# Ledger of designs, part 5: VH-VL binders against Myosin phosphatase Rho-interacting protein (MPRIP)

Target 1, 108 residues: Myosin phosphatase Rho-interacting protein (MPRIP), of Homo sapiens (Human) (q6wcq1r43to150)
Amino acid sequence: KPIYGGWLLLAPDGTDFDNPVHRSRKWQRRFFILYEHGLLRYALDEMPTTLPQGTINMNQCTDVVDGEGRTGQKFSLCILTPEKEHFIRAETKEIVSGWLEMLMVYPR

## First folded at step 11 (VH-VL; from k2 with light chain S31K)

Design p1
Fold by OpenDDE, look of step 11:
Structure p1 (fold): chain C 108 residues (1-108), chain A 120 residues (1-120), chain B 107 residues (1-107)
Amino acid sequence: as target 1 above (108 residues)
Amino acid sequence: QVQLVESGGGVVQPGRSLRLDCKASGFTFSSYAMHWVRQAPGKGLEWVATISGSGYETYYADSVKGRFTISRDNSKNTLFLQMNSLRAEDTAVYYCAKDYPYDEGYFDSWGQGTLVTVSS
Amino acid sequence: EIVLTQSPATLSLSPGERATLSCRASQSVWKYLAWYQQKPGQAPRLLIYDASNRATGIPARFSGSGSGTDFTLTISSLEPEDFAVYYCQQYDYWPLTFGQGTKVEIK
């Protein structure tokens, strides 16, 4: 069951924010859905027929931290998983605050 | 059917200002990022500016940064380009373009363009 | 910024011939590359997106390939209406950038 959702911007795969060149990579606007069982999925849009492009298992999340220091982007978060870091951001402070509230409960 | 109609072009002297409008129809305007792309006479295409569907985010080419402002009125399905401190090198046909599918940075629909001539 | 270099500048061919256009990026743009066609006095038209996907309504004779820094637009058999200028455009980095264009003209 989906419990939260909305539009966010996602750093493209392979982005290395330690590389200054990658800081100018265009973030991708995707529709994110958080499910009760801890799966965070994203797709090109909110339509049910649209196939997801990726997922983040929030049950494996070790931390959710502010991403501005790493990315240089305001209203950004870094979701840390054993596999990799996921960088997301919102267009407004209010939107990212809502997502932070929903995601910060998962780190273990 | 998607339709984009630019207006506001004309002849102006250097240092003057001009505002371009782009009226959109045939799609849910607020769902799509919109762009301005220009083309100097006999030259190639140059990206000018982008604005997100919500209008919260804007991006500019260095050549126009600080002088041009992209904005939109989603209630009127209209995209704007406020051009200040115009220079001769700003002379071009200005196209408004629709993003595809929403905010990816390439353009599936274009207006017919409006000519801006900056000359003393 | 990402510089896209197209080659050749001009391609002179006859109807029915195969056209191969190149677009080289100054650094990798992954698959985030589009191709446009522009005829005199007209706005550009999207042909290919994500390096190899044909836009809606684009004939099968148009195909895109490549990734990273090297991309190719192929027109398998030129039709009279295909003689135009073609531009590549990357959308992986800000600012968005276009190549300088390749003119496909009739021999």
Scores: ipSAE 0.908, ipTM 0.964, lowest interface PAE 0.5, mean pLDDT 97
Fold by OpenDDE, fold request of step 17:
Structure p1 (fold): chain C 108 residues (1-108), chain A 120 residues (1-120), chain B 107 residues (1-107)
Amino acid sequence: as target 1 above (108 residues)
Amino acid sequence: QVQLVESGGGVVQPGRSLRLDCKASGFTFSSYAMHWVRQAPGKGLEWVATISGSGYETYYADSVKGRFTISRDNSKNTLFLQMNSLRAEDTAVYYCAKDYPYDEGYFDSWGQGTLVTVSS
Amino acid sequence: EIVLTQSPATLSLSPGERATLSCRASQSVWKYLAWYQQKPGQAPRLLIYDASNRATGIPARFSGSGSGTDFTLTISSLEPEDFAVYYCQQYDYWPLTFGQGTKVEIK
């Protein structure tokens, strides 16, 4: 069951924000859906028939932190998982605030 | 079918302003990032500006930053380019381009372009 | 910015011949590379996206390959309507950038 969703920007795979050159990489607009079972999936659009491009297991999330210091991008978050860091951002402060509220409950 | 029609081009003197319009049809306009790409006479293509579907995000080439403003009216399916402080090097055919598939940064549909000539 | 360098500047070939166009990026753009065709007096037309995917309606004789910094557009057998200017474009980094173009002309 989806419990939250909306458009966000996702840093492309392989982005290393310790490399200043990568700070100019174009973030990818994707439709994110947070499910009750703790999976955060994203796809190219909001259509139910569109296959997800990726999934973040929020059940494994160790922290959700502000991402602006790392990415230089406003309204960004860093989702920390054991496997990797995921960087997402919203177009507005209100949108990212909503996502933060929904995601911050998962860190153990 | 997707259709993009630019208008507003013309001849202006350096330092003047000009606004370009792009009327879109045949697709859900607000779902797509839109772009301006220009081509100087006999030259290659140059990206000018991008605006997200919502209009909240805009991006500009350094050559036009601070002088050009990209905007959109989704209720009218229209893309705009406000060009201020025009320079001779801004002379080009300006194309309105639709993103594919939504906001990736490449273009599957183009208008036929409108010519802007900046000359003293 | 990412600089895309296309080669050769001009490619003179006859109909039926194979055309190979190169696009090299100053740094890796992964797969985020598109190819366009432009004929005189016309707007560009999207040929390839994501380095190797043909756009809708593009003939099978057009193919794209490569990743990272080296990309190739191949026209397996040139048709008369294929003589045009071809541009590559990266969309991994802001600003979006185009190559300077390769003109495929009839020999």
Scores: ipSAE 0.916, ipTM 0.966, lowest interface PAE 0.4, mean pLDDT 97
Fold by ESMFold2, look of step 11:
Structure p1 (fold): chain C 108 residues (1-108), chain A 120 residues (1-120), chain B 107 residues (1-107)
Amino acid sequence: as target 1 above (108 residues)
Amino acid sequence: QVQLVESGGGVVQPGRSLRLDCKASGFTFSSYAMHWVRQAPGKGLEWVATISGSGYETYYADSVKGRFTISRDNSKNTLFLQMNSLRAEDTAVYYCAKDYPYDEGYFDSWGQGTLVTVSS
Amino acid sequence: EIVLTQSPATLSLSPGERATLSCRASQSVWKYLAWYQQKPGQAPRLLIYDASNRATGIPARFSGSGSGTDFTLTISSLEPEDFAVYYCQQYDYWPLTFGQGTKVEIK
């Protein structure tokens, strides 16, 4: 059952923010859906039936932190999981704050 | 049927300003990033600027930063390019282009272009 | 800035022949590469996105392949309407950039 959703910008897979060239990579606009069982999935459009481009298991999430220090981008978050770090950002502070509130319940 | 119609091109002197309009129809304009791409006579394509569907984010080629401003009015389905401090090297056909599926960075629909000539 | 280098500059072929167009990126753009066709006096038309996906309405004779730095557009059997200039374009990095074009002309 979806409990939250919205458009966000996702850093492409393989982005290394310690590499200055990668800081100019185009972030990917994806529609994120958070499901009540802790699955966060993202897709090319908002239709629930669209095949997702990927998923993040929030039940494995160890932290959700401000991303600006790592990414150099305003309104960004880092979602830490054992497998990888995921970087998302929003167009406005209001959007990213809403997502932080929804996601911050999962760590630990 | 997606339609993009550019207007506002013409002949102007170096250092002057010009505004281009692109009227859009046949799709939900506010959902799509929009782009300006130019082509100098007899030359290849050069990306100029991008604006997100909401209008909150804009990006520019280095050659136009500080001189050109991309904007949009979603209530009128219109994309704009304000071009200030024009130079001879800005002479080109300017195309309005629509992103797909929303903001990937490639262009599935193009207008027919409007010619800007910067000449003294 | 990502430089895309297309080769050959000009490809002279007859209808029915196979055309193979190359696009090389100065660094990896992963799969984020599109191809466009442009005829004189006309706007470009999207052919291929994400290196290999045909855009809506594009005939099956057009195919794209490659990833990273080396990309190919293939037209399996040229038709008269296929003689045009072809551009590749990357969208992995800002600024968005195009190759310089390959002209496909009738021999």
Scores: ipSAE 0.756, ipTM 0.921, lowest interface PAE 0.8, mean pLDDT 93

## First folded at step 12 (VH-VL)

Design q1 (from m2 with heavy chain G53Y Y56K)
Fold by OpenDDE, last read:
Structure q1 (fold): chain C 108 residues (1-108), chain A 120 residues (1-120), chain B 107 residues (1-107)
Amino acid sequence: as target 1 above (108 residues)
Amino acid sequence: EVQLVESGGGLVQPGRSLRLSCAASGFTFSSYAMHWVRQAPGKGLEWVSTISYSGKETYYADSVKGRFTISRDNAKKSLYLQMNSLRAEDTALYYCAKDYPYDEGYFDSWGQGTTVTVSS
Amino acid sequence: EIVLTQSPATLSLSPGERATLSCRASQSVWKYLAWYQQKPGQAPRLLIYDASNRATGIPARFSGSGSGTDFTLTISSLEPEDFAVYYCQQYDYWPLTFGQGTRLEIK
């Protein structure tokens, strides 16, 4: 079952923040849902019929860190998985803090 | 039916200010990013500014940064563009545009535009 | 900024013919590319988004293809109402940018 959810901004796939050009890529507003079993999915909207655009297996997450140093964006997080880094951010500190609290329990 | 109605255009001298408005209806205004796009006479389209659904994030073309301010009133379903220090090159038809589907950066609905003419 | 270059500047064709319009990006924009149609005295109309998805109500004769830096708008068989100016627009990078447009005129 879902345990947490809400709108966030996601760095597009393929974004390399070590490339200065990619720092101007438009972040994508997506609806995120965190499930009890550790799956974090995101979709274009909150509708149940909307197919997810991607998922992050939080059970494989190795770390959740502040993303501002890497991305230059405030209220951002970097979710580290063996497969790739995922960058998310919120418009407010309150929102990102809530997500950090929910996600920080997963790193092993 | 989605409707966007721009207003506030007019003839002004360089250096003056003008405030454009866009009245939105037919959709949940507060859920969508909104945009201003302009078109100089006989020219192509130029993105001017974008504001997020909440109004907390704004983006501007370099040509208008520091001079234009985009804002919105979700309760009134209205989008605004405060234009200061107007220049001749700001002369254009200014379109209010709705994002699709929510905040992707392209536009599925447009107003008919309001004309801004900057001339001495 | 991402510069979008459309070609040709003007395309002269007759009804029933196939139209191929190109849009080249100065760097990859993945598939974050839209196409618009604008007729004289009217606001632009969204035709294609995400490079190849037709917007609601757009006839099947319009199709978009491409990814990265090279994109194409194809009109399989031109109708009289298709003669207009067409713009591509990228939304992968800030600032959002348009191509300079291709004018599709009747021969």
Scores: ipSAE 0.928, ipTM 0.969, lowest interface PAE 0.4, mean pLDDT 97
Fold by OpenDDE, fold request of step 17:
Structure q1 (fold): chain C 108 residues (1-108), chain A 120 residues (1-120), chain B 107 residues (1-107)
Amino acid sequence: as target 1 above (108 residues)
Amino acid sequence: EVQLVESGGGLVQPGRSLRLSCAASGFTFSSYAMHWVRQAPGKGLEWVSTISYSGKETYYADSVKGRFTISRDNAKKSLYLQMNSLRAEDTALYYCAKDYPYDEGYFDSWGQGTTVTVSS
Amino acid sequence: EIVLTQSPATLSLSPGERATLSCRASQSVWKYLAWYQQKPGQAPRLLIYDASNRATGIPARFSGSGSGTDFTLTISSLEPEDFAVYYCQQYDYWPLTFGQGTRLEIK
């Protein structure tokens, strides 16, 4: 079952923040749902009929860190997984703080 | 049906100010990023500005940065463009455009535009 | 900024013919490219998004293809109402940018 959810901005797949050019890439507004079993799903909207665009397995997450240093964007987080880094952000500190609280329990 | 109706255009002298409005209906206005796109007479399309659904994030073309301010009133389902220090090159038909879907950066609905003419 | 270059500037064809319009980006925009149609005296209309997805209500004769830097809009068999100006637009990078347009006119 879902335990947490809401709108966030996601850095597009393939974004390399070590490349200055990619710092101008437009982040994508997606609806995120964290499930009890540790999957973090995101889709174009919150509708149940909307197909997910991606899933982050938080059970494989090695760390969740502040993303501002890497992305230059305030209220951003970096979710570290063995396969790739995922960058998410919110428009407010309160929203991202809530997500950090929910996600920080997964890193091992 | 989605409706976007621009207003506020007119003839002004360089250096003057003008405020454009866009009245939206037929969709949940507060859920979508909104945009201004302009088209000079006989020319192509030029993105001007974008505002996020909440109004907390705004983006501007370099040509208007520091002079134009985009804003919105979600309760009134209205989009605005405050244009200061107008220049002759700002002369254009200004379109209000709705994002699709939500905040991707392309536009599925457009108003008919309001004309801004900056001339001495 | 990302510069989108459309070609040709003008395309003269007859109804029933196939139209091929090109849009080249100065750098990769992945698949974040849209196509618009603008008829005389009208606002633009969204045709294609994400490079190859037809917008709602768009006839099947319109198709988009490409990825990265090279994109194509194809109209398989031109109808009289298809003669207009076509613009590509990228939304991968800020600022959002349009191509300069291709005018599709009746031969």
Scores: ipSAE 0.925, ipTM 0.968, lowest interface PAE 0.4, mean pLDDT 97
Fold by ESMFold2, look of step 12:
Structure q1 (fold): chain C 108 residues (1-108), chain A 120 residues (1-120), chain B 107 residues (1-107)
Amino acid sequence: as target 1 above (108 residues)
Amino acid sequence: EVQLVESGGGLVQPGRSLRLSCAASGFTFSSYAMHWVRQAPGKGLEWVSTISYSGKETYYADSVKGRFTISRDNAKKSLYLQMNSLRAEDTALYYCAKDYPYDEGYFDSWGQGTTVTVSS
Amino acid sequence: EIVLTQSPATLSLSPGERATLSCRASQSVWKYLAWYQQKPGQAPRLLIYDASNRATGIPARFSGSGSGTDFTLTISSLEPEDFAVYYCQQYDYWPLTFGQGTRLEIK
């Protein structure tokens, strides 16, 4: 059922990058799992039984775009959904590129 | 049992350098962000520096930025703080602290501290 | 940077009484606030994280509440070992910051 996974950094809930103060918020390390039916889940560790901190329904995703302009952080992506913008980043270009490839199939 | 043991403190004159070490055991060191926190005599706690699990991201308090360098050696399970251009204001007990569950920014285990005294 | 202001600076109480310690942030830190206890000659001990969750091994008499800018640590019935200094710490923003501490002492 899981098709991709790995550690990423997630901008905290309620982060508004139009507010300059929020640009210094501490990003949160989370383990992300993408499931074959488009559910993207993240949690405090890699164990599937760990209660997730949240989910993103990639079937509702409208775009996945480079995040550096919005966040000021290298290797970041913005996942756009009708309800929320989600910001993730990785330590390397290789990691973020792998995630972009997996996630970019969803926008319509 | 998690253990953190700091060393390398001492008495130094202003402008000199010291290198602090923290030996870690009882947990998978390479999975956790690590921190230095200091406490001046009779004063409160002050965060000094953080290093990510991989060592690729480092953060510093403004009071030490440009003078202190945090580093880690995951193979040796060791955390370091290189302190250059020491000032009297750097006089404190320096604690090594472990993040929980991995990189949240709060500290579930602390060492006993090592004392740095900067005095003429 | 986020300034955390703790009040009162000193709280004098007797064993068996209820203690209420306050921490106020200069701007919202959401739920990203921890509390620590420090006894004389010891390293700090984590009590509470994410404003209200007790850390492993912390007695039930310790509880945390609040979000945003206003946070409270409550000790429901003081025991002799609870007389110590208490610090709040935010981890929503870099730099990480601590409050200046509240000293809880025997009346």
Scores: ipSAE 0.766, ipTM 0.923, lowest interface PAE 0.8, mean pLDDT 94
Fold by OpenDDE, fold request of step 17:
Structure q1 (fold): chain C 108 residues (1-108), chain A 120 residues (1-120), chain B 107 residues (1-107)
Amino acid sequence: as target 1 above (108 residues)
Amino acid sequence: EVQLVESGGGLVQPGRSLRLSCAASGFTFSSYAMHWVRQAPGKGLEWVSTISYSGKETYYADSVKGRFTISRDNAKKSLYLQMNSLRAEDTALYYCAKDYPYDEGYFDSWGQGTTVTVSS
Amino acid sequence: EIVLTQSPATLSLSPGERATLSCRASQSVWKYLAWYQQKPGQAPRLLIYDASNRATGIPARFSGSGSGTDFTLTISSLEPEDFAVYYCQQYDYWPLTFGQGTRLEIK
């Protein structure tokens, strides 16, 4: 069951924010859906028939932190998983705050 | 059918201002990032500016940053480009372009363009 | 900015021949590369996106390949209407940038 969702911007795969050149990579607008079982999926749009482009298992998330220091982008978050870091951001503070509230419960 | 119709081009002197408009139809305008791309006479394509679907994020080429302002009115399905402090090198055909599929940064639909000529 | 260099500047071929156009990026843009066709007096037309996906309505004779820094647009068998200018464009980095174009002319 989806419990939260909305449009966010996702840093492209392979982005290394320790590389200053990658700070100019275009973030990708994706529709994110958080499910009650801890799956965070994203797709090109909000349509149910649209295949997801990726998923983040929030049950494996070790931390959710502010991403501005790492990315240089306001309203960004870093989702830390054992596999990799995921960087997302919103167009407004209100939107990212809502996502932070929903995601911060998962770190273990 | 997607339609983009640019207007507002003309001949102006350097330092003057001009405002371009793009009227969109045939798609849900408010769902897509929109772009301006220009082409100087006999030259290649140059990206000018991008605006997100909501208008909250804007991006500019360094060549126009601080001088041009992209904006949109989703209710009117219109895209705008306010061009201030125009220079001779701004002379070009200005295309309005629609993003595909929503905000990826490439363009599946283009208008016919509107010509801007900056000359003393 | 990412500089896209297209080659050759001009390609002279005859209908029925195979055309191979190159686009080289100054640094990796992964798969985020598009190709456009522009005929005289017309707006550009999207041919390829994500390096290898044909846009809607684009004939199968057009194909894109490559990743990272080296990309290729191939027209397997040229039709008379294919003679035009072709541009590559990256959308991995801001600013968005185009190649300088390759003019495909009839021999």
Scores: ipSAE 0.927, ipTM 0.968, lowest interface PAE 0.4, mean pLDDT 97
Fold by OpenDDE, look of step 15:
Formats: sequence, structure tokens, C-alpha cells
Structure q1 (fold): chain C 108 residues (1-108), chain A 120 residues (1-120), chain B 107 residues (1-107)
Amino acid sequence: as target 1 above (108 residues)
Amino acid sequence: EVQLVESGGGLVQPGRSLRLSCAASGFTFSSYAMHWVRQAPGKGLEWVSTISYSGKETYYADSVKGRFTISRDNAKKSLYLQMNSLRAEDTALYYCAKDYPYDEGYFDSWGQGTTVTVSS
Amino acid sequence: EIVLTQSPATLSLSPGERATLSCRASQSVWKYLAWYQQKPGQAPRLLIYDASNRATGIPARFSGSGSGTDFTLTISSLEPEDFAVYYCQQYDYWPLTFGQGTRLEIK
């Protein structure tokens, strides 16, 4: 069951924010859905028939931190998983704050 | 059917201002990023500006940054380009372009363009 | 900015022949490369996106390949209507940039 959702921007795969050149990479607008079982899915749009492009298992998340220091982008978050770091950002402070509230309960 | 109709082009002297408009129809305008791309006479394509679907984020080519302003009115399904401090090198056919599929940075639909000529 | 260099500048071929157009990026743009066709007096038309995906309505004779810095647009068998200018465009980095174009002309 979806419990939260909305449009966010996702850093492309392979983005290395320690490389200044990658700071000009275009983030990708994706529709994110957080499910009650802890999976965070993102897809090209909000249509239920659209296949997801990726899934973040929030149950394995070790931390959710502000991403601005790492990415240089305002309203960004870094989701840390054992596999990789995921960088997402919102268009407004209010939107990212809502997501932070929803995601910060998962880190263990 | 997607339609994009540009207007507002004309002949102006350097230093003057001009405002381009693009009327969109045939798709959910507010769902897509919109772009301006220009083409100088006999030259290639040059990206000018992008505005996100919501209008909250804008991007500009260095050649126009500080002089041009992209904006949109989703209720009117309209895209705008305010061009100030125009230069001779701004002379071009200006295309309004629709993002595909939403905000990826490439263009599946184009208007026929509106011509801007900057000359003394 | 990412500089896209297309080659050759001009390609002269006959209908029925195979056309191979190159686009080289100054640095990797991964798969975020599009191809456009522009005929005289017309707006550009999207052919390929994500390096190898054919846009809706584009004939099967058009194909895109490549990743990173080297990309190719192939037209397997040229039709008379295929003679035009072709542009590549990257959308991995801001600013968005186009190649300078390849003119495909009839021999």
C-alpha cells in the first residue's frame, strides 16, 4: 500500500559528487512512491501501469542526511544503503521536508 | 495533436527588448518541461533555455544568461521568453520545444519558430 | 560544457545506400544522447533518444548506437526523404548542447 508519493529529482546513476564535473549533471525528474512495507519506488511517471525504473529498500537504509553539502543542491537528501548512496532533491523546502519526515524513520 | 505556435518575433535594434510567446495545445502543458532553442541563419541548433514543468526551475545558456528570462503560465498553456539587451548574435529563428517524455532534456515536438532579427 | 563533434560535415550518398553518422562527446554523456533530423524550412524532428531508442513514428531503417563518448546514427537504406541535416544532442549535463550537424546530401 502506498503511503507517500510525489515528484522528485534523482541524480543519475554513476554520479560522483566528489567530481566537480558531475555537479553539472542534470537530475532526472521521477515519481516516487513509498510503500508501507518500506520500499521506495521511482518511475518515469505516476501511472500505475508504468514500470518502475528503480527501487530503494528503505528497510536496509543506514542513514538519511541532508545532501546539500555533498551535491551542492538545495533541498536534497542522501539516502545511504549498503549498496550505494541515493541522491534525491525536491523543488521546494516544504516538499523535501515532507520526504525527510517520511524517510528518517527507517535508518537503523 | 501537439501544437506549438510561437509569436513575438520581429526586427529590433541592438539593446532593445522583445518578448516571445508560445501557445501550446494538444497535451497536458503543466506536466512537461518546456524549452527554447534557436537557429541562426544557415547555422546549427543552439539550446537557449529550459523551464521545469512547475516553473520553479529555470536554466539558461551562458550566451543569454542575465539577459533572457524564461517563464510559463500553465493556466494559459503558454511559454514566454523575455529577451533584454538584445545583440546581433541573438538573430535567429526561435523554436518553442516540448520536452519528452516529461523533463528529460530532449525534444519531441517543435513549433515552426518565430524570427528575431537584431540589426542596426 | 559538453562539446559534441559530428562527422563527417557532409556525407554524399545515393538512395539505397547505408549512411553512418558519428557524434563524439568531449566527455562521457552515458546514454543521454538524442538525434534529430532537419529538412530545409522545417523544424527538427526527433529520431533517437537515449542513444538507441527510436522515437515514435520513426522508420526502422534509423538506428542509434553507442555510449559514453562515441555515438552513431545509422540509416540502413537511404530513402529520398532522408537527405537532410542531422544533429546530435546531449542531455546529461547542463547546458544542453548540440553537435554542429552533418549534412546528408544526394550524390
Scores: ipSAE 0.910, ipTM 0.963, lowest interface PAE 0.5, mean pLDDT 97

